# VH-VL binders against Putative multicopper oxidase GMC1 (GMC1): the designs that were tried, part 9

Target 1, 132 residues: Putative multicopper oxidase GMC1 (GMC1), of Saccharomyces cerevisiae (q04399r243to374)
Amino acid sequence: LINGKSSDGETIKIGFNTEYLLLRIVNSGMSGTQVFHLDGFQLIVLEADGIMIKPFIVQTINLAVGQRYTILVKLKSDTSFIRMINGCNKMMGYITKQWWFYKEGAHLDLPKNPNDVSIEHLPGFTKAELYR

## First folded at step 18 (VH-VL)

Design w5 (from v6 with heavy chain D56E)
Fold by OpenDDE, fold request of step 19:
Structure w5 (fold): chain C 132 residues (1-132), chain A 121 residues (1-121), chain B 111 residues (1-111)
Amino acid sequence: as target 1 above (132 residues)
Amino acid sequence: EVQLVESGAEVKKPGSSVKVSCKASGGTFSSYAISWVRQAPGQGPEWMGGIIPIFERANYAQKFQGRVTITADDFAGTVYMELSSLRSEDTAMYYCARGDEYIYSDYFDYWGKGTTVTVSS
Amino acid sequence: QSVLTQPPSVSAAPGQKVTISCSGSSSNIGNNYVSWYQQLPGTAPKLLIYDNNKRPSGIPDRFSGSKSGTSATLGITGLQTGDEANYYCGTWDSSLSDYVVFGGGTKLTVL
């Protein structure tokens, strides 16, 4: 779940004047670790499992089952689209989904999805996630 | 105007540690990322790591993970970089540089004058 | 050795235009903003361009930046003797643990 929306909401509209994108991410699955990565953006983690923490920055965030994070993403003024890579740990590895955030007024033509995304090679990924 | 004042030159032996300081003045300290970037002679800059003081947590380049420690003193407006297990290849100019608010960003708008660290037996 | 590739050197006469290229990949220049730095001999790097094509205050419009695909270009018009320096590009890399990557640098010689 991202901001209360399930995986069917792969396209998310955000305000035109958005300077910071706040994402509440919950791994509500019964199994599988979820991985989130935003190309070109650092993730500022503000909250873990409902607890405000001293913020820290990562490029990739991993959520075990039942975990939830609140992350903040700083945008640039000319940012129109944001691509989020979401991987879910399955039997044969990670299934990858694309989430797209777009500002109001932006065209609906989104960039093509990369086909060679490797969750295991994302910055901050730990192999320990594969064994959960 | 923001100024970054770094500590003086260091001469160290292999295996020892060096701690360089960077004092920021002329602007908001706690919310801006301070990074350490070194430059070996004849080489390009290399990002080592950084810290957003208000976060009280640093991020490090993989190359230096476990060997570098970056800390901040909000009261003193100073960021520190300690590099341990020094090697000859660590001989370089060490810069502190300011990035953006709350993120390290892709740019550095203010730089210290650099601290020369020489590692020799 | 450097993540971003720059020509080792470029040269031109005063008054001429020069361009310095910076080549990367989809995970860095392709997806992120590029910055450029000027480093005069014996000095710290100075920010020339950020966000691909923006100039900080105090940087003359003789300096310009552009980005296309996985490459970026720094342009310098009206070349002056004082422009003789090393120039570095920098950006993010979404595939590395490092948050910032730099080019190897280009030495600009004013003939």
Scores: ipSAE 0.769, ipTM 0.902, lowest interface PAE 0.6, mean pLDDT 90
Fold by ESMFold2, last read:
Structure w5 (fold): chain C 132 residues (1-132), chain A 121 residues (1-121), chain B 111 residues (1-111)
Amino acid sequence: as target 1 above (132 residues)
Amino acid sequence: EVQLVESGAEVKKPGSSVKVSCKASGGTFSSYAISWVRQAPGQGPEWMGGIIPIFERANYAQKFQGRVTITADDFAGTVYMELSSLRSEDTAMYYCARGDEYIYSDYFDYWGKGTTVTVSS
Amino acid sequence: QSVLTQPPSVSAAPGQKVTISCSGSSSNIGNNYVSWYQQLPGTAPKLLIYDNNKRPSGIPDRFSGSKSGTSATLGITGLQTGDEANYYCGTWDSSLSDYVVFGGGTKLTVL
């Protein structure tokens, strides 16, 4: 679930002049590791589990149950939409969801939610964080 | 104006390692990614990896993971690249390059002049 | 073969126009920004175009860039003998851990 919704293809509007996104993400589920990725963007990790850290960049984040991160994302001025890919590790597989951030006033030709998104092929993905 | 200067040319034997430095001057150092890009004779450039000095760690191209180590000395304004287990295919010109602040750049507007690494028996 | 495909050579007379293509895929050119570099013999690459179609300061407007689908194009008008060089495209391939991949290069000959 993302913000209590299980649906795929949801959209989130952001301001037209937004240059950075600050996202606070948390796995509040009862089981299963969550995978978080923004297609075409780098994730600057600023805080882990409530603790400020020396920043580092990854392309994909794994969250065990109860884990949380604060991330910063640098946008370009011509960014009109951002594909968010979330995966959940369930019974030796992944359930994937795709959500979209979009700037108000952007031309919204968003693609269908494809079945071919592979969590295990996301850049920076590591299975080592899937068991805790 | 930003300048990037690599250390001098190296001649190495197969199986050894090489460590090349890149000194940056003429601007902010700590928040910019410094990348290493190599170019074998007659071939296109190839990104090896980079580091943002104020961030925790370097990032590496998949091809070089495990053979390359990139570090930074913020006080010296210098980034280092060490390539291990050298082979003749590693003979190339090695450049340091820079672009965007706070992220790894997908373009480079500042390049060093490059330094040769020759691997021969 | 390089992830990004460029013709190995192109040629044109002084004063003419030439285009250099760069062909990729949806994971690189299709979804990401393209840059172009000029490399004169014995020198480091020099940035000509970034963000698909923007020129850095000091690059004349006779150099232009464009992108359509999974292909990018560098245009050069008013060719000069000093334009004889190798030209490379570059972009992020977001399917890899690599933040930049480059084309194999195109040699421009001014005849």
Scores: ipSAE 0.456, ipTM 0.787, lowest interface PAE 2.2, mean pLDDT 84
Fold by OpenDDE, last read:
Structure w5 (fold): chain C 132 residues (1-132), chain A 121 residues (1-121), chain B 111 residues (1-111)
Amino acid sequence: as target 1 above (132 residues)
Amino acid sequence: EVQLVESGAEVKKPGSSVKVSCKASGGTFSSYAISWVRQAPGQGPEWMGGIIPIFERANYAQKFQGRVTITADDFAGTVYMELSSLRSEDTAMYYCARGDEYIYSDYFDYWGKGTTVTVSS
Amino acid sequence: QSVLTQPPSVSAAPGQKVTISCSGSSSNIGNNYVSWYQQLPGTAPKLLIYDNNKRPSGIPDRFSGSKSGTSATLGITGLQTGDEANYYCGTWDSSLSDYVVFGGGTKLTVL
């Protein structure tokens, strides 16, 4: 589930003039490590579990149950879409979903690559189990 | 204009370490990513790693993880790259290059003149 | 060996147009912006093109860049003797831990 929805391929609208995207992500599941990735974007981690930290850059976030992160994403002026990859660890069978951020006025014909992403091969993904 | 001034040429023995410095001037220092890119004779550039000084954390290429350390001195406006356990294959020109603010961009707009590191017995 | 593939060499006469290709994959050129660099003998690389098709200040408009799919192209019109150099494409790969990748380079010879 993402924001209460179990469907795949959902879209989230963002402002046309957005230069930075601030995301607060939380693993609110009962079990399983969640994986968060934005295809083609670096993730600047600003906060971990409610604590502001010295920022660092990663390409993939691994979230244990109950874990929270605040991340910042820098966009370019001509960025129209952001492909979000979300999935589970090996224990959960590497279930994978994709959502899309799109700027106001952007073309609605989003790229479709339903089977070109594997969670286990994302940079920064760890096979180690994470626990809260 | 932004300038990146690197330290002088180095000649090292195998197994030793080398530390190269890159002093940035003429612009904002702390918020821009400084990367280290090396180029062996007759080959293309190779990204080693980088740092955004204000973040105080570096990112490294997989190939060099555990062997390279990148640090920054905000007061001195200088970034350092230390490469340990040197081998002959590490003989190359080592460049520092500036990327974008707060991220490792897909481009480098300013480059140092390079530091030649020669590893030979 | 290089993540991005370039032809090893191209050549043309002064005044002519040349193109240099850069081939990658969906995780690098397909998802990210491409930059191009000129490297004269004994010098550091110089940025020619960034964000696929943008020119930094001081770069003449006879240099152009384009991207389509998983490939990028550098175009040079009105070829001059001084354009003889090595040219490299660059981007970053979202499937690798490395944040920057380069092509193997193309040697441009002005006949």
Scores: ipSAE 0.793, ipTM 0.914, lowest interface PAE 0.6, mean pLDDT 92
Fold by OpenDDE, fold request of step 19:
Structure w5 (fold): chain C 132 residues (1-132), chain A 121 residues (1-121), chain B 111 residues (1-111)
Amino acid sequence: as target 1 above (132 residues)
Amino acid sequence: EVQLVESGAEVKKPGSSVKVSCKASGGTFSSYAISWVRQAPGQGPEWMGGIIPIFERANYAQKFQGRVTITADDFAGTVYMELSSLRSEDTAMYYCARGDEYIYSDYFDYWGKGTTVTVSS
Amino acid sequence: QSVLTQPPSVSAAPGQKVTISCSGSSSNIGNNYVSWYQQLPGTAPKLLIYDNNKRPSGIPDRFSGSKSGTSATLGITGLQTGDEANYYCGTWDSSLSDYVVFGGGTKLTVL
């Protein structure tokens, strides 16, 4: 589930002049490691489990059950869409979903290729089981 | 104007370590990514890793993971790259280069003049 | 062997136009911006183009960049003898842990 939805290919509108995107990500599942990735963007981690930390950059976030991150994403001025890749680890069959952030006013001609990404091939993905 | 001044040439034996410095001046230091890019003779550039000094944490290329250490001194406005377990294949020109603010950019707008590191027995 | 593929060499006479190609994949050029660098003999690389087609201050408009799909192109018009150098394309690959990847380089010879 992403924000209470199990569907794939959903969209989230962001401000037209957004330069930085601040996201709070939480694995609220009962089991399984969740994977978070923004295609073509670096993730600046600012907070882990409610604790402000020295920021660090990753391409992919792996979230154990109950784990929370606050991330900052720097956008280009001409960025119109951001493809979000979310999924589960091997135990859950590498289920992969795609959502899109889009700037207000952008044409909703989103590239849809549900089969071109796999969680297990994301940079920074770990096959290890994560425990809190 | 932004300047990146690197330390002098190094000659090292196999198995030893080398530490190269890169001092930035003429602009904001702490918020911009400084990367290390090496270039072997006759080869293209190769990204080794980088650091955003204000983050106090470096990112490394997979090839050099565990063998390279990148650090920053905000007060000195200097970034360091230490490469250990040197091999003859590490003989190259080592550049520091500035990327974007808060992220590693797909471009480098300022480059040091490079530091030659020669590894030979 | 490089992540990005460039022709090893190109040549043209002074005043002519040359193009240098850079081919990649969906995970690098396809998803990210491309930069170009000029490297004169014995010098560090110099940024020519960033964000596919933008020129830094001081770079003449003789240099241009474009991107289409998984390929990028550097254009040089009004070729000068001083343009003889190695040229490299660069980007980052979203499928690798590395944040920056480069082409193998193209040697430009001014005839």
Scores: ipSAE 0.795, ipTM 0.914, lowest interface PAE 0.6, mean pLDDT 92
Fold by ESMFold2, fold request of step 19:
Structure w5 (fold): chain C 132 residues (1-132), chain A 121 residues (1-121), chain B 111 residues (1-111)
Amino acid sequence: as target 1 above (132 residues)
Amino acid sequence: EVQLVESGAEVKKPGSSVKVSCKASGGTFSSYAISWVRQAPGQGPEWMGGIIPIFERANYAQKFQGRVTITADDFAGTVYMELSSLRSEDTAMYYCARGDEYIYSDYFDYWGKGTTVTVSS
Amino acid sequence: QSVLTQPPSVSAAPGQKVTISCSGSSSNIGNNYVSWYQQLPGTAPKLLIYDNNKRPSGIPDRFSGSKSGTSATLGITGLQTGDEANYYCGTWDSSLSDYVVFGGGTKLTVL
């Protein structure tokens, strides 16, 4: 579930003149790791499990149950939307969800999450701990 | 004005390593990604990786994973690139380059003059 | 082979206009920003265009950039003999760990 919703294709509005996006993400599930990715953006990791850290950049984040990260994303001035890919680890692979961040007033065409999205092939994907 | 100066030319044997440096001056250093870009004769440039000195980790192109190590000395204003297991195909001009702040830049408005690494027996 | 494809050469007479193309995919040119570089013989690359169509300070406006779909174009008007050089496109390929990929280059010959 993302914010209590299980649906694919949800959208989150952000301000028209947003230059940076700050996200606090948490795996609050009972089991299974979560994979988080924003297509075409770099993830600056600022905080892990409530502790400010020396920042680092990744393209894809994995979260075990109860893990939390605060990330910063630098946007370009003409960014209209951001595709968010979320994967939930299961024994047979990943269940994939696709959400969108969009700037106020942007036109949206929302593709459904295609069956061929491969969580394991996302750039920077790893099962190893992201931060210790 | 920002200036980037690479260390001097190197001649190395196959199988060895080379470490080149890039000294930055004339601006803010620690929050900008310094990238290493190489160019073999007659070929296009090739991004190898980079580091943001105040951030924890370097990032590397897939082709160079496991062979390249990039580090920074924030107080010296210097970034280092070490390429191991050298092959004759690694003979090239090596540049340090810089662009945007806080992220790995997709453009470079400052380049060093480059340094040659020659790998031969 | 580069992930970005450029013609190997173009030529034109002084005073004319040329264009140099750069073809990619949705994971690079289609979703990301394109830069262009001039490389004179024996020198480092010099940025001509960034963010698809912006010129850094000191680059004359006879250099222009644009993109459409998965293709980008560098335009040079008022061609001068000093423009004879190699030209490269670059962009992020967001499907790779490489934050910049470059084209193989286009040699511009001024006739």
Scores: ipSAE 0.542, ipTM 0.816, lowest interface PAE 1.6, mean pLDDT 86

Design w5 (from v6 with heavy chain D56E)
Fold by ESMFold2, look of step 18:
Structure w5 (fold): chain C 132 residues (1-132), chain A 121 residues (1-121), chain B 111 residues (1-111)
Amino acid sequence: as target 1 above (132 residues)
Amino acid sequence: EVQLVESGAEVKKPGSSVKVSCKASGGTFSSYAISWVRQAPGQGPEWMGGIIPIFERANYAQKFQGRVTITADDFAGTVYMELSSLRSEDTAMYYCARGDEYIYSDYFDYWGKGTTVTVSS
Amino acid sequence: QSVLTQPPSVSAAPGQKVTISCSGSSSNIGNNYVSWYQQLPGTAPKLLIYDNNKRPSGIPDRFSGSKSGTSATLGITGLQTGDEANYYCGTWDSSLSDYVVFGGGTKLTVL
């Protein structure tokens, strides 16, 4: 669940003049690895499990139960929407959800979610722990 | 303003390694990705990988994963690229280049003059 | 071969206009920003266009860029003999770890 919501296609508003997104993501579930990806964006990992780290860049993040990351995302000035792909690995596969970040004015023209996304083929996907 | 200067030309035998340096000056160093781009004779450029000096790790193009290592010396303002297990198809001009801050740029507005690596038996 | 396809050569007379194409896919040109470079003989590439259609400071407006679908185009008007060079397109391939992939190049001859 993302923020307690299970539905696909949800949206999150961001400010028109936003140049960076700072996201704090947490796998608060009881089981299952969570996978997080923003199509066409680089994820700058700043903090792991509450500890500030030497940053690194990935395209896809995995989180075990209880893991948390703080990430920074640099936007282009003409970015109007961002597709967020989340996968949950609970039963020999992934259950996927697609959400959107959008700037004011773009929320009416968001693309429709495509057919199922392959979590295991996301760029930078790994089952290995990202930070130790 | 920003200047990038690669180390001098190299002639190498097959199976050896080469390490090329890129000295950056005239601007902020630590927060910019410095990329390595090579160009074989008669071919287009190829992005090999890059590093942001203050970040934990380099990132590499799929083709070069496992043969290339990119490191930075933040104090010296210098980025290094080492290519191992050299073969004749590695003969090329090697450039360092950069664009935007904090991420790997999808364009490069600053380029070094390049340095030649020749692999011959 | 190169992920991005360019014609190997184009030619035109001084004062004329020429266009150079760059064909890719949805994972690169289709969803990402295109840049263009001029490479004069014996020199490093020089950025002409970034973010599909923007010119860096010092690049004259006779150079233009555009894209449609999975193809991008560099336009050059008012051709000069000094424009004789190789031209390359570049873009992020967001399906791979390759933050830039380049075309194979187009040699422009000014006759």
Scores: ipSAE 0.500, ipTM 0.820, lowest interface PAE 2.0, mean pLDDT 85
Fold by OpenDDE, last read:
Structure w5 (fold): chain C 132 residues (1-132), chain A 121 residues (1-121), chain B 111 residues (1-111)
Amino acid sequence: as target 1 above (132 residues)
Amino acid sequence: EVQLVESGAEVKKPGSSVKVSCKASGGTFSSYAISWVRQAPGQGPEWMGGIIPIFERANYAQKFQGRVTITADDFAGTVYMELSSLRSEDTAMYYCARGDEYIYSDYFDYWGKGTTVTVSS
Amino acid sequence: QSVLTQPPSVSAAPGQKVTISCSGSSSNIGNNYVSWYQQLPGTAPKLLIYDNNKRPSGIPDRFSGSKSGTSATLGITGLQTGDEANYYCGTWDSSLSDYVVFGGGTKLTVL
């Protein structure tokens, strides 16, 4: 579930002049490691489990049950949309969902959701389920 | 104008370590990503890693993970790259280059002149 | 060898136009902006094009960049003898742990 929805291809509108996107990510599941990825963007981690930390950059975030992260995403001036890849670990069958961020006022001709993305091949994904 | 001044040429034995410095001036230091890019003779550039000084954390290419250490001194406006367990294949020109703010961008707008590191018996 | 593929060499006479291609995949050129670098003999690379088609200050409009799909192209018009150099494309690969990738380079010879 993403924000209470189980569907794929959902959209989230963001401001037209957005230069930075701040996201709070929580794994509120009963089991399974959640994986978070933004296609084509680096993730700046600012907070872990409610504690501000020295920022660091990753491409993919792995969240154990109960873990929380705050991430910052720097956008390009001409960025109109962002593809979000979210899924589960091997034990959960690598379930994968795709959502979209889009800037208000942008054309709604979003790319079709490709089926060629796999969680297990995302950079930074940890199969060993080693948590910080 | 931003300038990146690197330390002088190094000649090292196999198995030893080398530490190259890159002093940045003429702009904001702490918020911009400084990367190390090496180039072996006759080869293209190869990204080794980088650091955003304000984050006090470096990112490394997988190839060099565990063998390279990148650090920053905010007061000195200097970034360092230490490469250990040197091999003959590490003989190359080592460049520091500036990327974008807070991220490792797809471009480098300023480059140092490079530091030649020669590894030979 | 290199993540991005470039022709090893191109050549043309002064005054002519040349193009240098850079081919990648959806995880690099397809998802990210492309930059180009000129490297004269014995010098550090110099940024020539960034964000696919933008020129830094001081770069003449003879140099142009374009991107389509998973490929990028550098164009040089009015070729001059001083343009003889190695040219590299660069970008980021979102499927690798490396945050920057380069092409193998193209040697431009001015006949």
Scores: ipSAE 0.772, ipTM 0.907, lowest interface PAE 0.7, mean pLDDT 92

